# VHH binders against p49116, part 5

Target 1, 238 residues: p49116
Amino acid sequence: EGPLLSDTHVTFKLTMPSPMPEYLNVHYICESASRLLFLSMHWARSIPAFQALGQDCNTSLVRACWNELFTLGLAQCAQVMSLSTILAAIVNHLQNSIQEDKLSGDRIKQVMEHIWKLQEFCNSMAKLDIDGYEYAYLKAIVLFSPDHPGLTSTSQIEKFQEKAQMELQDYVQKTYSEDTYRLARILVRLPALRLMSSNITEELFFTGLIGNVSIDSIIPYILKMETAEYNGQITGAS

## First folded at step 7 (VHH)

Design s61
Fold by OpenDDE, look of step 10:
Structure s61 (fold): chain B 238 residues (1-238), chain A 120 residues (1-120)
Amino acid sequence: as target 1 above (238 residues)
Amino acid sequence: DVQLVESGGGLVQAGGSLRLSCAASGFTFDDYGMYWGRQAPGKGREWVSGISWSSGYIAYASSVKGRFTISRDNAKNTLYLQMNNLKPEDTALYYCAGHYTGLDYPFDYWGQGTQVTVSS
């Protein structure tokens, strides 16, 4: 069997909505997030091993890990997205909601902490100077996680995850031979992804477009969608 | 008091080159991610290129990739954008921006911009 990933899977180019508004409104934020989500899902779809799992299994897999993939995508595309500006805008919008007394104190705390965790994670990844190959392998490791409840073909999923891990190890050893602990430093960041709530992520980045529609419910459609068609799709589905 | 001052813009013929500079004061680049944006006439702002504050993760917009190069000098607190093979569609007001990530929430600073005009 060949490698899990090829050079084609390293490319991860996010195109932001144009033009960028003077003030980042909810629509712009949600559209930007939607594009990243779709890019992430279609990235997964482009992996032969992912396809080999079958539609039911790979859909379940994405449902289980979409938040982690999305978060890795945020980190990877932080500069292109001007993520700091987006997060600041989200905070500002949140402040308005707070002033209108729409959120409980506990919920406010949870949301604020989530934003903080997102920021810290992305910062940590930036500090590590993670390259495109490393991101690709990390995403694959996250994608092919066999420990999610309700998955079928867990043995095969585990095999794919091991391949991703091995390929990452080989890459890091080859590319960063002088940094013997780089692999460990990179992998130790992955647990942070599991600390992040998919529900809060959905609320922060997607509520403005999809309303009461869940990301979970639209994932099967995203996976079947043509790559050129995803722009504005979530908005249309709301 | 944080300030960003762009310079280096001007009129250039298509295929020409310019080098933009952004001098920052009131903060150090060690704590900031920096990026360039631009705004063409009648259009909104567009992200051009960014560089991380630490080890220097670099990214470019697809429209400028291979032609533009971002760099920074932390000792001088100056951000640069080398623009080669300029095209008329590159005509815009170019902004320098820094985003601080050392706090719980991000905060961006913006310069006033420098005009770049590329003639056919």
Scores: ipSAE 0.000, ipTM 0.234, lowest interface PAE 14.0, mean pLDDT 86

Design s69
Fold by OpenDDE, second read of step 8:
Structure s69 (fold): chain B 238 residues (1-238), chain A 119 residues (1-119)
Amino acid sequence: as target 1 above (238 residues)
Amino acid sequence: DVQLVESGGGLVQAGGSLRLSCAASGFTFDDYGMYWGRQAPGKGREWVSGISWSSGYIAYASSVKGRFTISRDNAKNTLYLQMNNLKPEDTALYYCAKHETGYFSPDYWGQGTQVTVSS
């Protein structure tokens, strides 16, 4: 069998809405997030192993891990997105909501902690100076996680995950031969993704875009979207 | 005051088409994402399709993909839903909704327009 990932899977270029407004409104933030979500799912679709699992299994996998993939995408695209500015804007918007007494104290705490976790995660990834290959393999490891409830073909999924891990190991060993613990350092970051709430992520990055819609409900549509349609969607958002 | 007024519903045979309109007033229309929902008898509210403020983002429920088309005219403050190849299971009260700007704000819904698809 050939490798799980090829060089084509390393490319992960996010195009931001243009022009960037002086004031980052909710719509700009949500549109940017939407593009990243589409890019992430399109990336997953481009993997032959992912395709081999079938549509139902594919959908289930993405539903299970979209938040983790999205978060890795945020980290990878943090500079292009000006993520720190986006997060600051989100906080400002939330402050307005707080002043209007729209949120409970507990909810405020949860949301603020989530934002902090996102920022810290992305900062930690930046400090590690993760490259495109490493991100690709980390995303693959996250995508092909067999431990989500309700999945079919878990044995095959596990095999793909192992393959991703092995290829990552090989890459790191070859590329960073003098850093003997690099693999461990980057893999140990993955558990942080599981601590992040998909619901809060959804509320922060996707509410205000198209209404009261769950990411879970639109994932099948996105996965069925043609490449041309996807590109058109991105262009249309500009 | 925010107003959303749906129109275009009615009785149609299976395989037929309808075009729903939602006239919006009382707010800056192009500052908000909009979406269509529906509620069938004895069922809860179901999201059907959504469109961002600039139409840059569009999505459909799986059940209507390929049959329904959402669009908006910001100059006319109107949201549209073209429904083709209608099925009996599409029978519902269709409503348009405005998503509030900001976070953790409730949406605003119209009164709805009844769509009935006969076999």
Scores: ipSAE 0.037, ipTM 0.358, lowest interface PAE 4.0, mean pLDDT 88

Design s74
Fold by OpenDDE, look of step 10:
Structure s74 (fold): chain B 238 residues (1-238), chain A 119 residues (1-119)
Amino acid sequence: as target 1 above (238 residues)
Amino acid sequence: EVQLVESGGGLVQPGGSLRLSCAASGFTFSDYGMYWVRQAPGKGLEWVSGISWSGRYTKYPDSVKGRFTISRDNAKNTLYLQMNSLRPEDTAVYYCATHYVGDYPEDYRGQGTLVTVSS
């Protein structure tokens, strides 16, 4: 059969809310994050192999890996998002929380460590100068991970993951022929994604918009959202 | 999923007392400062009390100082609001909320419990 990904899956353009406020607020951060989340999930939905798994399996996959996909998206869109500024704003907010005794020392530590991990991951990806194709394949590898609990069609998922890996390998060999270890350097970054808490990510980036609703609970709705509706939201919300 | 479930609301006469409870789940309750907000009919959300994660610090607006007492039981994941000397102007839906992100009265909050003070 044909390749897992096509050139159409390489494009990953995030549109930020405009204008950027002088002082980043929770709403701006959450809106930006939501756009990235939607883009990431709709990217997944655009993959024929993903569609072939069926709605239930698709939903389960995204529920299992949304944080990893989102994080890869953060890394990929770090410049467009001004991620460093966003994270700095969050840290400043946390400092205020400390001063006002709003959070325990343990919680502050957990959140700060998470932010640090996000920064380090994004910095590491920037240092590697990961291109759009590589990001696409990495996202596919993450998406088609068969090792999450509760998944159905794990054999098929594994096949898709292998296909993603092979295509990435071929791409890297072709594009970066002189760098024989590039593939390994890229793939070795993936474990870092599993160390990141989805709960903390949700709290940092989505609390202002979602409220008491979890990302997990809205994933099915996002996946069912029409592309036109999504595009309309992106253009209308700017 | 973060859940906050308020209870204890009801009808009370002026000068009466009520004790509100908020059952928290879906997060480590003991790590977060908590607060109560209320919304009177036709009015916006108003902050009425706050408590630090440890319970060591509490604060109140002048409108409820001396009448309301916020407390928490971290072992039970429960937030409380003791309301004494209630007044008709205290009539509102009362919400439990966290201090994690955002400014008052933003953040996670429950569905609320109605307190009606009327003779």
Scores: ipSAE 0.328, ipTM 0.699, lowest interface PAE 1.0, mean pLDDT 90

Design s79
Fold by OpenDDE, second read of step 8:
Structure s79 (fold): chain B 238 residues (1-238), chain A 119 residues (1-119)
Amino acid sequence: as target 1 above (238 residues)
Amino acid sequence: DVQLVESGGGLVQAGGSLRLSCAASGFTFSNYAMYWGRQAPGKGREWVSGISWKGDYTAYASSVKGRFTISRDNAKNTLYLQMNNLKPEDTALYYCARHYLGSEYPDYWGQGTQVTVSS
């Protein structure tokens, strides 16, 4: 069989909402996050191996790893998104909300730690100067994780993950031949993704847009949405 | 062909109000962010206001903030600019522009409608 990923899967271009408001309100942040989420899921859907797993398995996979994919996307699109500014805005909004909702000190700490972890992760990825190919393969490795509970076709998923890993290894070896430990440095970042709370991510980036609707519940819809619809909303294509 | 046709301009006294309209055709209006810009005599074009494709987001230049309101009716393919408390410095040719998402600048603009504010 051919490679897991092609050059078409390397492209990962996020388009931010326009116009950008003078004040980054919660809605803007949520819309931006939603676009990234859609892009991430659309990316996953574009992978033949992903399609081969079937709709039910696909949905389950995305449900299991959406936060990790999203976070990788944040890292990859950090500059385009002005992620630092967004995070600062989120913190500001959070502070206001905390004062009103009487959140527990423990919860505040958890949320703030999550934001910190997110920032650190993205910064670490930036320092590593991860390129588009590496991001694509990392996303694939995360996507095709067989160790999530409730998954079907785990053997096949594992094969795809291995393939992603091998292709990444090959790429890094060819592209960064003088950096013997680059692959290891990159892969060692993945565990940080598993430590991040999907619930907190959802709260920070999506609550203002979807209200009480969970990302989990909308994933099937996103995966079924038409590409034209997605593209129209993102790029403004006529 | 993409067309943007502005209307509603005219002569108004300082402190007065005008409502500009921009009729869009030749493209899926609802897919695009839209902008109002203006060009005063002897000056370059300046951005005045913008609105997202759904109308969820609006933005204004500092010079017009609190006085102007941008809105749109996607069913009518029309963009609006409500201008209140007009000032002589608001005198300009006002044009609407289509903003292709991801682009730094609008890609299409209308011919404009003249707004003149007398002191």
Scores: ipSAE 0.005, ipTM 0.279, lowest interface PAE 10.5, mean pLDDT 87

Design s9
Fold by OpenDDE, look of step 10:
Structure s9 (fold): chain B 238 residues (1-238), chain A 119 residues (1-119)
Amino acid sequence: as target 1 above (238 residues)
Amino acid sequence: DVQLVESGGGLVQAGGSLRLSCAASGFTFDDYGMYWGRQAPGKGREWVSGISWSSGYIAYASSVKGRFTISRDNAKNTLYLQMNNLKPEDTALYYCATHYTGYWPLDYWGQGTQVTVSS
């Protein structure tokens, strides 16, 4: 059997809305996030192994891991997205809300911690200087996680995950042969993804979707969309 | 139990205004984003507007931008939708909804309030 991923799966090019506004607004953030989300999901869709699992299983997998994929995408596209600026804008909005005493202390803490975790994760990935191949394999490992509740075909999913892991290992050994522990350093970052709340992520980045349906609910539709159709679709009225 | 009760709907002439309210209970209102949707006869549910828990982020459907204003009063556990310059195409059952979840977003919505805009 052929490799899990090909060179076509390494390409992960996010196109940002243009122009960037002087002040980041909800639309810009939501559109940017939506594009990343769609790119991530369509990336998954482009994997033959993913297709082989069938529509129901595919949908379940994406529902289970979209936040992790999205977060990896944030890390990978942090520069293009000006993620630091986006997060700063979010924090500023939060600070204003805090001043107005509109939020519970617990919620403030949760959101601030989430933002911190996102930033820290992205920074950690940047420090590791993760390349496009590594990101592709990490996304595949996250995508083909058999340990999510309610999944079917878990054995096959596990096989795909193992294949992703093996290919990553081979790549790292080949490309970074002098760095014996690089693979371990990369893989150890994955648990951090599951510490992040999908709900809070949705709240921060997908305001446009808050009014629509949940990301969970629209995932099947996203997976069925043509690649050319997803620009602005998630931020528009349903 | 999560409850959302919409009010403020009615019959209005084109160009008129209405203000919808949504009373929320059964959850920590100020911890969650809220949104308005609508459903016209024979059509599916349509997103109208959303507001984050902090009100820091507000979004509108393109069809209502510049005419509708979403707001919330966390002290009163109430969501609002000010609708100005109403059009016949705005005729729909308007419902308030929230993503309430422990892990994944679960949407809760009320019974809705009918808005009818006559020509």
Scores: ipSAE 0.000, ipTM 0.229, lowest interface PAE 10.7, mean pLDDT 87

Design vb1
Fold by OpenDDE, second read of step 8:
Structure vb1 (fold): chain B 238 residues (1-238), chain A 119 residues (1-119)
Amino acid sequence: as target 1 above (238 residues)
Amino acid sequence: EVQLVESGGGVVQPGGSLRLSCAASGFTFEDYGMSWVRQAPGKGPEWVSSISGDSSYTLYADSVKGRFTISRDNSKNTLYLQMNSLRPEDTALYYCAKDYYGEPLSDYSSQGTLVTVSS
């Protein structure tokens, strides 16, 4: 049995909308996020093990972990995305909403805390200097999580997760032999992903694009999209 | 070799309309944002409008907002600029260019198309 991931799965190149507007409006943020979401899901789809689970199971997996995958993607693509600028823009938009009394104080606090968590997570990953291989394996570990409710083939999912973990371990030992605790340091970041609300993430990054449509509802569609359809993805175009 | 060929310019009266076209070749058109820039006599180049590769974003200079519409047909590798309510101050040589994050690239060989608005 071959490895879970190959070198082809290490590549994770996000293409941002161009041109970048002077003012990062909601549409730009949403489209950028959508591209990352699609990239993340299509990355998952490119994994043979993921395909082997079948359409129903792999759809359920993505539904369960899309927020975590997306967040890892944000961290990985933070520079390309100018994530700090995007988040600042989101905060600005949020402040405008606050001024209009559209949000409760509790909701504002919750959303702001979520943004802080995102920033801290991405900063922590940057400080660790996570490389492309490590990101790929971390995404795989997150993807093949058997502990989500309602999943089928949990035994197989667990095997895939274990394989991802083993491959990550081997990689880290080989690549970072002088840092004996690196594996532990990077794995310990994963719990932070579970603390993040998918609903808030959806609200922050996707509301302007999908309206009343949930990410959950469009995931099957995204997984069926051709990879070449990135430019034809669900956007606010036309 | 990257080629951009502008067309559609002409002489119009104030309040008139023109539609400019830019035929692109030598690169994957849909992968790039595109922009229109213009240069009036005795003035430097002025950015006019930009559009993203997938047409999801359009940007306009304040001077043309509400009057000009940028669009593209990726199947034809063509960029368009619909110009309505033209004014004498719109008189210029109009160029199309690749646009990188709001920065038009002017290093391409292009002759532009002349738009003259006069009574």
Scores: ipSAE 0.000, ipTM 0.245, lowest interface PAE 13.6, mean pLDDT 88

Design vb3
Fold by OpenDDE, look of step 9:
Order: C-alpha cells, then structure tokens, then sequence
Structure vb3 (fold): chain B 238 residues (1-238), chain A 119 residues (1-119)
C-alpha cells in the first residue's frame, strides 16, 4: 500500500464568491461556507483510502466529522475568507436579533460561546503556523476517526488514521527537526474540534442558503457531485 | 448518465472460479473508487470488495478474503472481480457500485450478474 496522502492532497485552495459585496450579507457568508464545505468533502473524496471504504462508510464518516473538517478548513482558509470579518458580521446580525428579543438568553450564550471557540481555535492554529501538509494530515486524522457511533469497518478506519498519524509524524520530524514537540503541540489542538456543536455551526454559516435542509441530508449529494459540476459551483456567481 | 453494466456471472461448482466485469460510463472512472456488493436470496445486501481509483488500496470482506481479487482497468473503464474457490454461500446477485448511485451503494435499477455455486 502506498502513502495515505500525496502532494495532490496538500493543495487546498478556496475560491471566494465574486464580486465581494460592499457589506457582508447572509447570502455571501452562506455561499462562502458552502464552497468551503464542498472543497472539504471533495478533498476527502480524492483520497484513495477514503474511496476504498465504500459509499456507505464514506457517507457515515463525513456525516460524523463534517463540522470538524469544516472548522479545520476555516482555520486554513481564514485569511482568504476574511474569517474575522465574517464572524463579526455574524455577531452583528445576532446582536440585532438580541435586540428584537428573538433569542433566549441561553441560546444567545451558546451561540456566542461557539463563535468564541471558533475564533480561538483559528487563532491558535495561526499562532502555530500550521502548513499545508500538516493541515492535510490533521484533516485525514479527523476524517478517519473510528470512534464515532454507528460506523462500519472501524478496524480499517483505525488503520488509516494510524497511517495518517505516522505520516504526519514523519513529516514533522523531517521538516521541523529542531522543534521536538511540534507534533504534540499540533495534535493537542484536535480535541477542541469535538467541543464545537455541528448544529450551531450549521445555523451560523448555512441557514441562509439551505433553509431548513440539514448538512447531514446534503452530504450524500455533495459526495456524488462530479468534479466538473463542483468546478462550476466554484466559478459560478450565485 | 451514469451506467454500470455487470457481466460474467454463471453457474459453477464448488471450488470453481468466475471472473466478473463491470463496464462503467457517464463519469470519470479513474477518479472514483468502485465496489462490489452482492445480495443473496432472502438476505440483505452484503459488501464484498472495494478498490480505489488508482488501485492503490483494496479492501475485502472477511468472507471473501484470500479467495476474491478486485481490480480495475481505467483505460477500459472496467471493474473486475476474480472469484476463486467459490462456495455455495457465494451464490448471489453481484452488483458494482459507485458514489453516483442515487440510493446508496446498490442501484436496484441495475440487474447485476447472477453467480450460482452449486454441485
């Protein structure tokens, strides 16, 4: 068996909607998020090991970890996305809702804490100066997580996760030989992803685009999209 | 339109061999993993084997491991399943599957290819 990831899996370029509006609206945010989601899912689909697990397993894996993959994508593409500006716009929108008494106090707290967690995570990743290879392997580790309930082929998933970890270790040792604890430092960031609610992420980034449709329900369709169709989505104006 | 056409099934005695083929069209074949799934009479669908787009990874169900070999020829857009040491319990309709199936790994609109192992 060859390596889990190749250089082709390191490339992760997000194309933002064009033109950028004068002020960030819900539609722009949702389109941007959607493109990131599609990019993340199709990245996963491009991994030979992922392909070998079969459609059912693949769908289940993505359903289980899409929020984590999406969050890693946010961190990786934070500059291109102007993530801080997007989050500020979301907060402003929430403030308007608060003023209109549309949200309960508890819900406001939950949502604001989630935004804080996202911001802190992305900031922490930026501080660590995570490179493209490291992001690729971190995404792979998250993708091939065997500990989600309801998964099939867990032994094989675990094997792939271990392979991702080993390859990451080798890469870090080779590339950052002077930083003995870099691997540990970047891996300890992963638990933060599990603390984030997929429901709140969905509400913040996708509600304006998909309405009452869940990310869970559209994942199979995203995974079934042809590359040409996906490319059309990237270049098309919404 | 995505099309998958299975062939190569037939009647064989226990211990015999068959080679199944799946002709694919309507998508970039090499970019997608492919799988074989089978359904025995009165039983639910059972995953048999999968192969990555570049053939670098192959997976097998425990029930067929060491007996079946999955392969593909991307220049011919064809998936294969070499079945050796066939057993009566291998009797089933065999389907090839891709991510383009609307209803999961099995396209029930496909006819599959029938493998019958009997003395």
Amino acid sequence: as target 1 above (238 residues)
Amino acid sequence: EVQLVESGGGVVQPGGSLRLSCAASGFTFEDYGMSWVRQAPGKGPEWVSSISGDSSYTLYADSVKGRFTISRDNSKNTLYLQMNSLRPEDTALYYCATEFYDSGPLDYSSQGTLVTVSS
Scores: ipSAE 0.156, ipTM 0.612, lowest interface PAE 1.7, mean pLDDT 89

Design vd5
Fold by OpenDDE, look of step 10:
Structure vd5 (fold): chain B 238 residues (1-238), chain A 120 residues (1-120)
Amino acid sequence: as target 1 above (238 residues)
Amino acid sequence: DVQLVESGGGLVQAGGSLRLSCAASGFTFSNYAMYWGRQAPGKGREWVSGISWSGDYTAYASSVKGRFTISRDNAKNTLYLQMNNLKPEDTALYYCARYGDTFLSEYDVWGQGTQVTVSS
């Protein structure tokens, strides 16, 4: 069997909405995030091994890991997105919400901590100077995680994950031969992804796009969309 | 003053079509995601469709998917809802709304609504 990923899976180009507003508003931020989400899901779809799992299993996998994929995407696309500026803008917008007493103290804390965790994760990845290949393999490892509840074909998923891990190992060994512990440093970042609340991520990055449609509910539709069609129609339950 | 004004509603037979319009004023329309909602008699307000500020992203309730099309003309500060293959269950007062300019917010501006009645 051939490799899990090819060079085509390394390319991960995010296009930001145009024009950029003078001030980053919630709508621009959410559309930017949505593009990243769609790109991430379509990336997953482009993997032959992903297709081999079948539609139901594919959907379940993405439902389980979309937040992690999205977060990796944020890290990978941090420069293009001006993520630091986006996060600062989010905080500023949240301050307005706080002033209006729309959030409880506990909720404020949770949201702020989430933003902090996102920033720290992305900063940590930037410090490691993760390249496109490494990101691709990391995303694959995250995607083919067999330990999510309710998954079918867990043995096959595990095999794909192992393959991703092995390919990453080979790549790192080949490309960064002088850095013996690079692989370990990279992999040890993955647990941080699961500290991220999908609910909070959804609230921050997606509610301002087109309303209160759950990412979970639209994932099947996103996966069925044509790759070239970024003009996404999202269907959700009212 | 921020204002949304709906129009285009009316009486139509099942299987017919209507095009709703929502005229926006008092704010930079092109900066905001916009939405359509509806309220049927005896029921609460439900979300029907949404469109991003750029118009690049649209969303629909499952009940209207494939039949309704949301669009916008930012130059005209107008939101549209093309409703095809209308059903009696689509009978409702239809509202356009602006999403708030803060995170974790909801709709902050509503129109007065336009009545859509679909007869059997």
Scores: ipSAE 0.532, ipTM 0.793, lowest interface PAE 1.1, mean pLDDT 91
Fold by OpenDDE, look of step 9:
Structure vd5 (fold): chain B 238 residues (1-238), chain A 120 residues (1-120)
Amino acid sequence: as target 1 above (238 residues)
Amino acid sequence: DVQLVESGGGLVQAGGSLRLSCAASGFTFSNYAMYWGRQAPGKGREWVSGISWSGDYTAYASSVKGRFTISRDNAKNTLYLQMNNLKPEDTALYYCARYGDTFLSEYDVWGQGTQVTVSS
């Protein structure tokens, strides 16, 4: 058996919408986020092990971890996306909603905490200076998580996750031989992803584009979409 | 005043085509994602299609995918919906909508709608 990931899976290049507006409005932010989501899902699709699980299992896996993958993508593409500016813009827009009394106090708190968690996570990843290989393996570990409810082929998924972990370990040992605890420092960041609400992420980053359609409902279509098309359109159930 | 005005609806036979238009006024059209929805008799509003502010991204309900095409002309402040291979189940009042300027908000401007009737 060959490696789980190849060099082709390390490449993760996000293209932002052009031109960039002077003011980052909700529409620009949502389109940017959609591109990242598509990129993330198509990245997963490009992994032979992922393909080997079959369509139903693939769909279930992505449904379970899309928020985590997306968040890792945010961290990885933070500079290209100008993530700090995007998040600041989101906060500003939320402030406007607050002023208009459109949100309950509890809802405001939840959303703000979520944004904070996103910021902290991405900042922490930046501080660790995670490289492209490490991100690829982290995404694989997240993708091949066997502990989500309702998954089939959990034994195989677990094997893939272990393989991802081993390859990451080997890479880190080889590349960062002087940093004995780098692997541990990286892996301990993963639990933070599970604390983030997929619902809030969806509401903040995707509602502007897909409306009342859920990410869950469109995942099968995204996974079936041709690579040449994913950058141009999104499809979902009514 | 912000306004959306739909047109292009009518009676068409199954398998036929229609092109809907939505004329926008009173706001910077090119800054907003735009959407088509429809409401069939006795049913609630259904999302049909969306297009991003730049026009680079389009979205479709599964029921219309491959048959409908959303587009926009920002110079004309107009949203379009090309509907091909129409089916009786596509019969509805079609309306265009603008998505709001804030997060956690939904559509804030609606047109009056244009009736599409597809006969068997």
Scores: ipSAE 0.408, ipTM 0.739, lowest interface PAE 1.3, mean pLDDT 91
Fold by ESMFold2, look of step 10:
Structure vd5 (fold): chain B 238 residues (1-238), chain A 120 residues (1-120)
Amino acid sequence: as target 1 above (238 residues)
Amino acid sequence: DVQLVESGGGLVQAGGSLRLSCAASGFTFSNYAMYWGRQAPGKGREWVSGISWSGDYTAYASSVKGRFTISRDNAKNTLYLQMNNLKPEDTALYYCARYGDTFLSEYDVWGQGTQVTVSS
């Protein structure tokens, strides 16, 4: 019955690997992305409403929305991460990996379009100066999306999403009272997240390590991690 | 209003070179990936080469790889295509294009094109 999110869910501090290499490599990029992923999963797991839905529902929800949460995290942390520099380095490393294969013009167009969409989304969020409270509620709206296939308890999920929407509305009206259109401008950015491809995100941010990484396959294990293990993954301390 | 204006086309002998330019206006050029395409008479449109928003990644169709070089100058809002060792099969209307903004439900934007004719 209480608020959906507490003040502890507003804090979202990403720390980057140190020291920053003069030339970004795939290991730096993958470690940076992994820290953000685990920070995002820790955030979701800490929400009491999320835990109340049960372990199977939790796994299904995160599998459906992890890329959207990750993308919101990229936007929120774009300056700390120097995301534009990381994206440039990702493109350079992709060239090294694929230049000897016949590269499909359709695939290159798709990858470039995805990178552009990501950059534009992050820029638009920065232009609106989306604050930490707003990001937290946007992530909750994305997390509690009842329209994904295969979900159970969709009426409860919808109730939690509506609660997140109401809490965002209350926050925006109180904090930005002179800007009557702010909520609408923020919410119209969310549909773009559904257009972001999870397999391209995996390719761009997570294929620099041994083997192919399927984020969907590791989600149950991430959600069951102890807090100390989460903190090690979020900070990169191993 | 988004506008792309190509120039630098013309008639050239096989084995020769041309450099195409594309002047961009009406959008923040440095935020967009760009590409060149071409359309020969009686054929469909063909993607030729693409370049990332920063210029750090380039890609080429197999038919032009090793002969064409795409580049951009973000300070001048200009996209380029250096075309070397031209063949009669390269004869086409060449157009530059901006990848669409899916957040705004936009399609790609392209210019009117510049004609390249390669004689035997």
Scores: ipSAE 0.000, ipTM 0.227, lowest interface PAE 14.1, mean pLDDT 81

